# Ledger of designs, part 1: VHH binders against Phosphatidylinositide 4-phosphatase SAC2 (inpp5f)

Every score and structure here is a prediction.

Target 1, 352 residues: Phosphatidylinositide 4-phosphatase SAC2 (inpp5f), of Danio rerio (Zebrafish) (Brachydanio rerio) (a8e7c5r167to518)
Amino acid sequence: YKIFMDSDSFYYSLTYDLTNTVQRQGELGKSDQPLWKRVDDRFFWNKHMIKDLVDLQAPQVDFWVIPIIQGFVQVEELVVNYNESSDEERSSPETPLQEPTCVDDIHPRFTVALISRRSRHRAGMRYKRRGVDTDGHVANYVETEQLIHVHSHTLSFVQTRGSVPVFWSQAGYRYNPRPRIEKGERETMPYFASHFEKEVETYKKLVIINLVDQNGREKIIGDAYLKQVLLYNNPNLTYVSFDFHEHCRGMKFENVQTLTDAIYDIITDMRWAWVDQAGVICQQEGIFRVNCMDCLDRTNVVQAAIARVIMEQQLKKLGVMPPEQPLPLKCYRIYQVMWANNGDTISRQYAG
Structure headers, positions and changes below count from the first letter of each chain, unless a header shows other numbers; antibody chains aren't numbered by Kabat.
ipSAE, averaged over its two directions, is called F for ESMFold2-Fast, E for ESMFold2 and O for OpenDDE. V2 adds 0.75 times the mean of E and O to 0.25 times the DockQ between the complexes of E and O.
[cut] marks letters that were taken out.
Atom coordinates printed by the task and the answers are left out, and those that the model quotes come from them; centres of patches stay.

## First folded at step 1 (VHH)

Design b1 (framework vhh_h_nbbcii10_fgla)
Fold by ESMFold2-Fast, scan of step 1:
Structure b1 (fold): chain B 352 residues (1-352), chain A 128 residues (1-128)
Amino acid sequence: as target 1 above (352 residues)
Amino acid sequence: QVQLVESGGGLVQPGGSLRLSCAASGFTFSYSSTYSLGWFRQAPGQGLEAVAAISGSGGSTYYADSVKGRFTISRDNSKNTLYLQMNSLRAEDTAVYYCAADEGYWELLPSEYEFDYWGQGTLVTVSS
C-alpha cells in the first residue's frame, strides 16, 4: 500500500483506510462500499468536502474523495540479526581476493509501522482548548497504532492519548499559569461520562495511565481526575497513576521500566489484534489511555515503552525473536527514532 | 546528581556569531523526548529574561521578540546537549546566559519560576 503526505502532517492512501485500525477494519468486514463511507469519522479531516458532493447528489462521488488524516505515518523494514555487533564488524577477509559472501536472507524480517491519527474534534492549539468540552470531546486526542507485519501475519496494538477530561484552564494573562478546575464534580459528570461512554463503545475496556504530577502545581488536575473516575465508577475503567516527575526526575527516562514492570500483567492481558490469511486470530481487549497536563513528551515516552513490550511479545510469539534475547540494538535504535518522530510531529501539530 | 553546564560564551564583535552549548549530566535524553529546555539571560543591572525554549521532542520552539530571526535553539538528545546559535549579535545581547530544564508548561513564554534545574551561566560579551 502506498501512503502519501499531502502537506505538513496530512496523510492519505488511495487503497488503504488510514482512519481505521486493523481491528476496526476487520469488524466492518468485507464491504463493497467505497472507502470514504467506511472511514472513522473522528479522523476524517476532509469530511466536509463529502457533504457538499452528497447534498448535490454528485455522480461517482465515491471515486473522487480520498480520506485524509492528520498525524504521523512511518514504516520501517527490520532484520533480526544479532551478529550486527562490533564483534562481527571486526571480521575481515584474510585474503585480498574477496570471496562472494552469500547474503544470509534467512535472518527473520518484519515491518513496523507507526500511525498516529489526530482527532478532528477540538483541533485548536493546546493552550486554547484544554480538558473536556460540552460535546464530550477532549483536547489533544490522538489514536496511535503500531503495526507489525511478517509473512502473512499482521499484528496491531493501539493506544490513545488526550487531555484530562474535566473542565480545567490556566490563568488568562500569563504564559506559565497555574491550572484551576472550572466546574465541580456534579457539573462535570455528564461530559466526563459522555467521553468515556464513547471510548468504551470503541475500545471495550480502558486502562487510564495518568502522568500528571502528584505534587506541586499539577496535583489539582490529577486529584480532580482521580475523584471523577471514582465517582463515575465504571467497571470498564482501570485507573493507574504514575508520578512521572517522581520516578523519572532528572530526565532519567529509563525509569519508565518501573511503570511497565508494574503493569506487565495488564499489558499482557490486553493482548493485540492479530490477522492472517484465514482471518482474525486475536483481538485487543482494551486500550491504554495515556495523559499528562503540560508535557506531551511524557505521554510519548510511556506509550513507546508499552508498545515496545507488546512488540517484543508479538515477535517472540511469531518466532521472529528468540524468547531468551532482547530486540537487536540496531532494531531498537530505529524503533526509538520512529517514536521520537511521532512525538515531535504531534507536539508540532498542537503547539502551532 | 543532576547538573546543567553551559559553555561556548566569550567575547565577540558586533555582527558576529556564537554557539552556546548546555551539557546535561546525571540524567539522559532518551527517545529524543524529554523535558522542556530553555535559555535565559541576565544583562548587567537588569532582571532575568527568557531568550528561547524548546520542547522535549524539539517540535515546539519559543523566541523572545528581541532575538527572533537571529537566534536558533536546538537539541541533540544523543549527546544530552542543548544549543543556542546566536547570529547577528548586538551590544545589547551582552549578558550571562543560563540553561534551564523543566517539565512544566511554557508554550508561549517560559517563566524562570517554573524551571527546576539551572546551570551556573556563561558570559557573552559583544564589544566593539
Scores: ipSAE 0.000, ipTM 0.204, lowest interface PAE 17.2, mean pLDDT 74

Design b10 (from b7 with E102D D103F Y104S L106E P107G G108L T109P W110Y S112E R113H D114Q F115Y; framework vhh_h_nbbcii10_fgla)
Fold by ESMFold2-Fast, scan of step 1:
Structure b10 (fold): chain B 352 residues (1-352), chain A 128 residues (1-128)
Amino acid sequence: as target 1 above (352 residues)
Amino acid sequence: QVQLVESGGGLVQPGGSLRLSCAASGFTFDYSSSYALGWFRQAPGQGLEAVAAISWSGGYTYYADSVKGRFTISRDNSKNTLYLQMNSLRAEDTAVYYCAADFSYEGLPYDEHQYDYWGQGTLVTVSS
């Protein structure tokens, strides 16, 4: 598939539905509908174009609209070669190869793709009303899918991020002001419930990972979130709180392993989508919904850590990665850059 | 303990070049200990102005309109140092330049109020 950028943060493909995960595409099943009729409406950023074309009685409207997402796409092909130099210097494609520097056909290879899809609802409300709105949409909502492709196998793992779904705001644009709760629990509940009912319908089970600081100015939001989750009492929700700054002291982000170790069974039990030539082999059972205040940098680090655990499980199961041995350093370098680019891109989108 | 120490300031002729360095101690510029880094400046009698910023990954950079195409922000993880390469310097670039780090991981690196740690500053003077 060929994926194009319309600008720094908008992506499209003529042949692939970027709005749907591999698992959702499998669930749709039928191909008699043109792409734009099968898309996930949440991520269909040029949807208004269809109304204009229909209003104009435009012929072949089914073929004129190419779905565009706002978010991030990066694809990398990785080689599992423990003798690779960390040296990034390579011969150009035009340089004559007297001896191959590596024999790729004897080393396992896999493709990693990272796709983030920003919801078209509630775009750009970073320093105004955050949280949930009266339509049940949350600020800063992004679906991130990590794909592994090897031979005929395609494996997918999906996570979401989004603002704490209560009514909250921060006054002002310039400073780091104290957040405020705008509505009480009774007033909030219909909209909180609306958000999670839609999420449960789409993803079945949710594991909430709250990264809001448990002390200081952020505490008011974390307390409101936990209280609302308890009052809502939905058995399809699991709530996990992680004090990011306490555990990642001195900005040692590898201490996120404390979290991934603690929830290892939850990660493993969630599984992943797996498709082969014969069809669907297994499905992801639930989703992580990760939040901090802005759902930007802390959220990205935690999602990357969870996605790495899943990737390693997937690669070991496929025989691409040796058991009880990490990938070559070169592979992790590329992987870290991919996730860093994802986080940086999402941060830019929410700044305006 | 986190410390940022700027160096490389001095007197330079208009049209000249200068490289500022910011040496970090108490942390590292790798994936496991990263944070957003930026350069700010303050001209005499003026407020603090954002000059350039770089994300913890190095994948995102910001430049003020006044310096775009002339300045380049970079980092060297092996030396634990942030750099600002300043080319085609102008009299209006005369200022005290500050290095800053944002450990909160919560905001975009171009807002001065996001930064938790600041260096003492280094003076850059572009002669008339």
Scores: ipSAE 0.000, ipTM 0.222, lowest interface PAE 14.2, mean pLDDT 76

Design b2 (from b1 with D102V W106F E107D L108D S111T E112S E114Q; framework vhh_h_nbbcii10_fgla)
Fold by ESMFold2-Fast, scan of step 1:
Structure b2 (fold): chain B 352 residues (1-352), chain A 128 residues (1-128)
Amino acid sequence: as target 1 above (352 residues)
Amino acid sequence: QVQLVESGGGLVQPGGSLRLSCAASGFTFSYSSTYSLGWFRQAPGQGLEAVAAISGSGGSTYYADSVKGRFTISRDNSKNTLYLQMNSLRAEDTAVYYCAAVEGYFDDLPTSYQFDYWGQGTLVTVSS
């Protein structure tokens, strides 16, 4: 299926449902309903077109509306080759090529796709009012899906991000103003609960990765979040706080291994969705919900690191990557660029 | 071959405005939102002071208390350029201004030790 990009980071496909993860598409089954009736409403940005077409009594409205998401899509075809000079020799017209067909047969190939879906709820929220609203929607909510395709196999791993779901704000008149908590725990609970009840219904179990600083200006938000999670006491929620200042000062991709090592068992227990021509082989058992306060870069780097651990496990299980070797440097470089592009796009949509 | 080149420095009157630019070569802003950028300054006879920093995504900014509300940091990934807009300048803002880059992220205004790449500096003199 072909994915198209429109202006302002809008994406569509004529045949593929970009609003639903691979796992949710499988759960919907072989439906007789047209695509636009089975889409995930959270990510259906052109929903208004349906009302106009129905009001005009269009006879085949289901053939005329193509669901559009806002967010990010990037697809890369990758070759597992630990000898970079071999790839250069194969592509160079001046380099002697010895048995090029055998070289191609030796090197496994896979597709990586990265899809981020911005929630249409609370669109345009910047810096003055964040957190949760009275409808249970959170600011900056994005679902990110990483897809691996090898032969007939499609594997998917999904994470979410969003604002800390308490009532909080920043002044907005000055750069990086001090945040404020706007409601107490009792007033907040119905809306906090509404948000997580929807999340648990959709994703089953949630592992909260809180990247809000435990010191200084951000501490008030982190403290409020932890207190609310403890009071809510839902067994489907696991709360993990990561101290960025202690472990990730000047955070670089390689340094995030400290974080992923600490939560390795949680990552592995999460599993991933796996489908082939015969149907569903495996399901993802929960989701990471990652949050920060000021900078979306923290969230993006952490999600990229978690998704990399999953991808390497998936590729090793499929036999396209050796069990005792890391991802080839060329593949890793492309992977880093994909996730950097994702982070830049999301930040531009919510910041400014 | 990584190089950062500052420009836009000069003499300005107290209360005036000045815009500094930093052109990057040897790496690309457009392909790496993981690069964080910052401005540092060194006044005559003093140590290096952090002024402002901006994340690789361009959305998160951090400022020294002495410049908050007066200075604005921004980046243009398509031009591979970092900017510092300086308003309401004071005599105490007189310094050599350096731009710096690192592959990484910051939770607060960073220190100079966290940066890997540095420009040669541009002099800003606020005097009357």
Scores: ipSAE 0.000, ipTM 0.242, lowest interface PAE 15.5, mean pLDDT 77

Design b3 (from b1 with D102T E103Y Y105W W106D E107Y L108E Y113D E114S; framework vhh_h_nbbcii10_fgla; at its last look DockQ between E and O 0.05; V2 from the best seeds 0.00; counts 0 for: pae E 13.6 > 2, unsure alone 64.96 < 65, placed apart)
Fold by OpenDDE, look of step 2:
Formats: sequence, structure tokens, C-alpha cells
Structure b3 (fold): chain B 352 residues (1-352), chain A 128 residues (1-128)
Amino acid sequence: as target 1 above (352 residues)
Amino acid sequence: QVQLVESGGGLVQPGGSLRLSCAASGFTFSYSSTYSLGWFRQAPGQGLEAVAAISGSGGSTYYADSVKGRFTISRDNSKNTLYLQMNSLRAEDTAVYYCAATYGWDYELPSEDSFDYWGQGTLVTVSS
């Protein structure tokens, strides 16, 4: 991986497709096609910039077309040691993915990568871009993939975030303005459906985690979302509401465990992607689509919490962690830093 | 469920003082709260008017020009109660006073439409 020189928000790789998840890459299989023809179009940030080159339809151009993502990439090497309590410095985001380390009984090692990729659709500032458009694209759509590499094994867990897919807005930049619905329920229906039809096509099943406040100023957006879900009535769409502010008031983010405990079976049933040299071992059967109003801090906290549950399951499944033990403190701290950095980076991108 | 219950209204002579209280339930006052709290009033034959408001953090306050220097909005987190100290009362202060709350991040100016929860009101009559 190499960071684009213009900003710390842009990433490209000459050897790895940053636009596709491990699972999607597996589904695509080996191909002789150039990288830019295999990318997920949603996350091909520089597509418009290279349109003229692509339109030449000349094979010689293929070498010059490097897909760039906007988002976040961080890679860390972790050691499972329950006796260590000290924090280590985080790795540079410019460091390429390291080869998987071997698992041993004493101090097993593994590599973790966090990749967030922003949709190129409806990019803009948070108060200017909200909701869904007529193409079914939502504001601040981000796909986040957590990767674990152990020896020859690669494990992946993917989540998404995105604005509530109704027509709504908030006026103003300085303060949290009152949200308003811009279109009626009937008018919104086909576009809501369009959004989720594409999502279901991509991810098979969706579990919506709506963190919008169930009371106060945000309620109208939550109600509109639920109503559309009910009208759409798709069996591949599950809706979960969790009032983040109610449960985590006073920065009690540990109370997100109430949510993860409540949906633990859903998390477990969703599974994750697992590939090795022999091929696909298991697939992720759906995704969590997490949102709040702006899909930033609250969303990031919840996604991190879900991802932690998955990581622990994965590491136990791999035999890297013993049963009934939490993630070692050192690992947990690094994990928290990675997700915090992810959240901060996405926030800056959406705000600026 | 959020509930607001006003008390402290009554008859007072011009120049007198009253202290209104609003007991809140269904949410907890905190300096880390995103709630905004406010007092509104409606005089006979007039529309609803914002009197005073305070942000959850307490860092922002609003007073209508008509009450500046006379009224003070405050809260007691331990009692989960909002107060309006009214001094130097005038006949034009006669109104039903409403306590209001909204949950969410702070905003600059209070308005009727910005608040989601309302009390039943308490009558304040200023008369000689």
C-alpha cells in the first residue's frame, strides 16, 4: 500500500485491489484483466479523473490506470500475550500489508488491517449531503473491512455505514440543526427500495443498526427510516434500533455491549470471510449497516464494538486465543487506536 | 418518557419576584448532556415567546431582550430541575409559562419548533 501524496485520505496499491473485499476478490477469482476493470466502482474514487484515459480503450492505458480509494488504511502486527500491559506505537499507514505470522503456543502473532473505503457517490460535507438521492446513493457511504492474517489464513469482516436512505436535510454548519424530511413517504419509496435492492444484491442480507435517537430532534428521521423498512418489507433486511445516546450518555461507550449482547446470535450467524491457500473456508453471509445521523462517531463506536466481537471469535477459531478469554489488553489498545483513527479520518473527510 | 412539570406560578405584584421550577423526568441533567432546556411564555391573545434557554453543557444561554437583567435561568442537576428566577416583574410578564426540552446537540437560538417536550404550563399573573 502507498498513500497518495496529495492527502492522507487517499490510498492506492500496485499489487492489491483496495476497492474489493477479500470475499469479493475470491468471488472474482484470478483474472488477467487490468486492475481498474476489476474494481468495485463505488470506491473507485479517481474514476472520473481518468475518464479520458479509459475512454481511449487502448491496452497501453491499462498500466497507467491505478485505482485510488478515499478512506482509511492501517495495518498492525499483534502478539497475543496476556502478561503485557504496555502500549506500543501504532504502525504507519504507509506500511504495506505484512505477511502473516506463524501461530505458536507461547506468543502467537497475527496481522490486523483496517480498510475503510468511501463511496465516490454523493461526496460532500455532512450538512450539505444527507439522505438518499434519485440514484439510490446515500450520503457518507463507507465500507469498512477488518482483516486478520495468520500464517496462510486471511479472515475478513465487512461492515457498512451510510446516511438514512430517505430524503432529509439539516440546515446549518455550526450547530446541530433540526433535521427535516424533504419528501413524502410515497415519493421516497422507490428510491429507498433502489438503495436496498443494490445493497442486498451486493451483500445478500443486511442488518440495519439504526443509532438515531428515539426521542428528540432525531426521532423524525428514525421514524421515517422504520416506516420505509416496513413498507419495503424485504426478508433480507433486518432492522435493529439502538438509542446510542440513551445507553451511552456521558461517554459510556462500554454500554454498547448491551447492543452487541442483544445481537450476539445475529453476529455469530453472519459469520465472516475466511480464505487460505486451498480456497474459501467460509463466507460472510450478510453485513451490518450501521448509521446514526451523520454516520460518524456513534457509528464508529458501534462498528468497532461489533468488529471486536468478531475478532475474538476469529482468533479463538484460529486457536490464537484461548476460550473464554478476552482480547489481551495490549491487543485491545491497539485495536482501539486503529478504530479511533478510522473514525477520525472518516470524520475529517466528511466534514472537510 | 420525558415529562416536564412546572410549578411556582401565582399572583404577584409589580416589582415582585417569583421562582418557577420545572421538574424533569425521563432524562437526566448532566453537564455532558446534549439536552437543551428552555422557558417559554404565552400571554393572553399573544403567541408563544421564548423567554430563556440553556444548553445541556451550560455553556450557552439565551434570554429574550424583554427579560434580560431581570430573569435568570438555572438548573440543579442533582434535582433534575430547571428554574426561572423572575425579578422585577411587570404586568407584561403575565402569561402561562412553559418548560420545554429537546434532546440533541446544542443550537444557537431557541424557537418553538426546536423543542420537542413541553410541560402543561404554570400561570404567572402580575397585577396590583
Scores: ipSAE 0.000, ipTM 0.263, lowest interface PAE 12.9, mean pLDDT 88
Fold by ESMFold2, look of step 2:
Structure b3 (fold): chain B 352 residues (1-352), chain A 128 residues (1-128)
Amino acid sequence: as target 1 above (352 residues)
Amino acid sequence: QVQLVESGGGLVQPGGSLRLSCAASGFTFSYSSTYSLGWFRQAPGQGLEAVAAISGSGGSTYYADSVKGRFTISRDNSKNTLYLQMNSLRAEDTAVYYCAATYGWDYELPSEDSFDYWGQGTLVTVSS
């Protein structure tokens, strides 16, 4: 199916519901209903336009009204080829000319797609771009789905990001902004709970990955978050804290592996949605909810790292990638670019 | 070890232009698109001021209101170099300009605490 965009911010498809994950589409079942009647309301950006049109037009028009998301879509076809060599530079001063080591047979191929869906809630003018509101909605809420497709198999892994769900702001001193808590702990409790009640209803279990710095000016926000998690006391929430700046000092982004190694069993137990010709093979057993202060760069790096662990497991299960080998370097480079583009697009939408 | 070396500072007349460069090294190929870079300045007797910042891929930028429309930040990842094109310079632009780098910059207003690595600075003087 083709996905059409009218800018680098808004996306639609004539035949595929971009508002729903593979898993949610499977739960809805097969239907001849128009796409707009089956959407996930959170990501249905042209909802109000469609309401006006339905009120003025015949019911048959419902099949031609196409749901639109704001977010990011990128699709790449990748080839698993381990016989690459660098033609430009080599570390060794003496290296024989590389000879062909592969037969000219077909190398395995797979499709990777990223679909990010920004929540339409909190999109109005003059509203704060931080924290939770009185309806339980958070700023910068984005659901990101990573899809793998090979032969008849479709695999999906979903993560969310969103602002720390307390009432806070970051007052704009031109050169030195500081975050501030705007409502007390007790007053915040019902709105924090409202947010996560909706999240638990949708995703069943959540693993919170909080990247807010544990020292310095971000501390007040991280402390408020942890306190609310403890007060909410829901067994379906797991709270993980990772001080991104402390662990990744010296531009050592490989140290995000410290986090993914520490939670590797949690990642593995979460699994993914897997559909083939025989039907649903398995489903994702919850979701990672990742945040930093704005849910932009730090969040994007960590989400990419978690999704890579899952993708390698998926590719090994499908027999596309050998057990005990890492992803080929070319595939990894394209993967990194896809996630960088995702982060940049989400950042532009947040700023605008 | 990340190292940042500024160049291109000097004396210039009001209304003139200057281009600053910052050579960045110690970034591995695998991580070049995840490091954000920025320019800060410190006028005599003043604190450090964020001037401009740019994401690793170059897709997102920040400019201080005082320089917006006059300064342009850019980067060349093949040379691992950051640039600041400064046009329509004013006397209040006189400062030592510092190149800085960080990972995981959330596109908040840049501050000294948000950036981990710093160059030694290059002096820009705008005077008649």
Scores: ipSAE 0.000, ipTM 0.329, lowest interface PAE 13.6, mean pLDDT 78
Fold by ESMFold2-Fast, scan of step 1:
Order: sequence, then C-alpha cells, then structure tokens
Structure b3 (fold): chain B 352 residues (1-352), chain A 128 residues (1-128)
Amino acid sequence: as target 1 above (352 residues)
Amino acid sequence: QVQLVESGGGLVQPGGSLRLSCAASGFTFSYSSTYSLGWFRQAPGQGLEAVAAISGSGGSTYYADSVKGRFTISRDNSKNTLYLQMNSLRAEDTAVYYCAATYGWDYELPSEDSFDYWGQGTLVTVSS
C-alpha cells in the first residue's frame, strides 16, 4: 500500500482505507465493494464529491473517488541495537577482511506508523467551537492509531481526543477568562448521551482521561464533566482525572509516568489489535478518550505516554525487545519526535 | 540546569520598536510539543502582568489587550530562543520584562503560577 500526501494535512491511498483502523477493517471483512463504500464516514473528508458525480450520472464513479483524510501520517523503521553508543565503533578498516559468519550483529527491526484522523464533524478553530453540539458531535475530535509491523505481524493501538461533551464556552477578557456552563444537566443529557452512545457502539468500552485542572478556573468544566458521567451511569465508561500541571511541572516528560503507573492495569487490560497471515490474534478491548480544555499539548503528551507503554508490551510479546530491558535511547528519541510532529500538526490544523 | 537569559532591553523613544530575545539552556525545544514560553512584565509600582505566551506546538498564542496588534511573540526551536517583537511602543510599556517557561501550559490567559522557570528580567524604558 502506498500513502500519498495531497497537502501538509491531507492524506490518501489508492488501495488502503486510511479512514478505518486495522481492527475496524477486519470487522468489515473482505468485500468486493469499492473502497469509498467501506470507509468510516467520520473521517471521509471528500465525501461531497460522491453526490456531485452521482447527480451527474457519471460512469464508473468508483474509480474516481479516492478517500482523503485530514490529519497526520508518519512511518519510521527502528533498529533495536544496544551497542550503537559504544566507544568501540564499527569501522571498515578495523573490521575483519572476511564477512562475519555469526549473525549476532543482525539486530531486530520493527516499523512504527502513526495516523491521526480528524473528524469532518465540528472541524474548525478551537476557540470558536467548544463542547458538544445538538447532533452529539464534539469539537476537536481526532482518532489516533499507532501501528507496529514486524514480519507478517501488524499490531494496532487506538486512542481518541475531543472536547468535554457538555455545552460550555469561555469569555475573552483581559482578566483571567472564565469558562462557563451554558446548559443545565437535564438539558445537556440527551446530547451527552448521544455522543457516548455512538462512542460505545464504535469502541465498546471507554476510559475517559480528563486533564482539565482540578483547581482554579478550569475546575468548573471538570466538575460538570464528572457529574454528567455519574448521572449518565453507563457501566462501559470509566472516568480518570489527572492534575497535569501539579504533577508535570518541572519541565520533565517523565512526570507523566505517575499517571501511566497508576493506570497500568487499565492499559494492560485494554490490549491491542493483532493480526497476522492466519487472521486475528487479539482485539483491543476499549479505548482511551483523552481531553484537556483544547485537546492539544497536554492531551498529546498523555496519549504518547500511554502509546509508549503499549508499544513496549507489544515488542516484548513479539520478542523484538527483551522482557527485562528498555529500548535503546535512539529508538525513544525517534518515537518522541514522531509524537511531537503529530501534536504540532493537529495544533496547526486548528490555527487556520 | 534549566536557565533562561533575556537580552535586547534598553531605552527607546515613544513610537519606536525593540526586539527581546530569551535564550534557553538545560532543555531542548525540538523534542517536546508541550514546552510553552511566555513574556511577563512588571512596571514600576505595579504587579506582574502577562504580556504574551506561545504554546509548545506554536499553535496557540496569547496577547494582553494592551499589546495586541503591537507585539508579536515567536519561537525558534532550532536556536532554543523565544522572541518578543515590540512595535509602536508607549510610555506605559516601561517595565522589567521576564521570560518564563513551563511544561504543558495550554491556558488562554497565562498566569505566573502556571510557569515554573523564570529569567532575571531585562529593563525596557520608553521615554523621550
């Protein structure tokens, strides 16, 4: 499969469905239907072309419509080599004249791919569109899929982000802008329920990670969210709040480990999608739905940390990574750059 | 050790322009989208005021109403440097300007409580 970039934020493939996760593609089964008839409507950004072509009674429309997503795609091949930073560097004049017969210098390799898909619903400037709407769609909704590929094995882990699904706004004043709840609990519930009913139908179980500050001006949004979750009383929802600023001050990414350590069992129980030549080995049992006020910087850091825990578990099960040893630092540096690029791209899409 | 060092302050006439720089050491801009930076100022006899801030990704910026349209905040991740371009300066802009940094800031209005690292400040004087 070949993935093309139409512009800095739009991606397509002639043969691969970028709108569906590996797990959703498996659930749809093998079909003789054209690619565009199998896509996830939420992420099908050029859907309007189909209406125009059908209205004109254009022949062979199936060959003209290529699904396009808006978001992010990056693919990297990583080598597990614990000796790369050694003072004993490999050099052509200092190596044996004969090729080595030992295969100990062949290091495990794996491919990491990161795909983010922006919802076509509510797509716009983050400051102008907040919360949930009357159709049950939330602002700033993005599905992010991390893929690991080794030999014939493809492993996938999916997370979502999106605005807190209540009716809320934030006034712009020179003194600290104050978030405001626009509707009461009873007025909000049908739309809150509509959003989560769709999410539960798609992902089965949701673990909400709320990164809105537990103190100060953001607290009103976090309190409204928790109260609405409790009133909704859906056993498929788990709610987790994390005081990001309190724990992650000090300019250290590693402080997010306090969160991933606390939810380690939840992460592990969620599993991941795993397919090989023979078919499905494992399915992801739910999804993390991560939010802050804007679903940008804090959300990206937390999703990257959760995805890293999953990647390490996946690589250990594949025998690519030893069970008692972390990945080489070079691998983590490339991985962090991939996730930083993801966050930068999503943020940039809300700027214009 | 994390350190922020401001430069570019000085005396300018009303209506003039000045560019402040803040050089960061002890952390790298290029490896985290969550490292947010801002400019705060303290005028003589006044409290600390947020002037401008930029998110780690560069996708979010804040400007105080008093400087909006006159000041521009920017960052150069390759140089680990934050900038504040100040145009159409007024006597009321006279203050000590502080560079500040934090991890994971995404507030629309930055506060001093939200920023963990601070420079020593650079004096800007706007007078005839």
Scores: ipSAE 0.000, ipTM 0.330, lowest interface PAE 12.1, mean pLDDT 76
ESMFold2 (binder alone), look of step 2: mean pLDDT 78; pTM 0.807

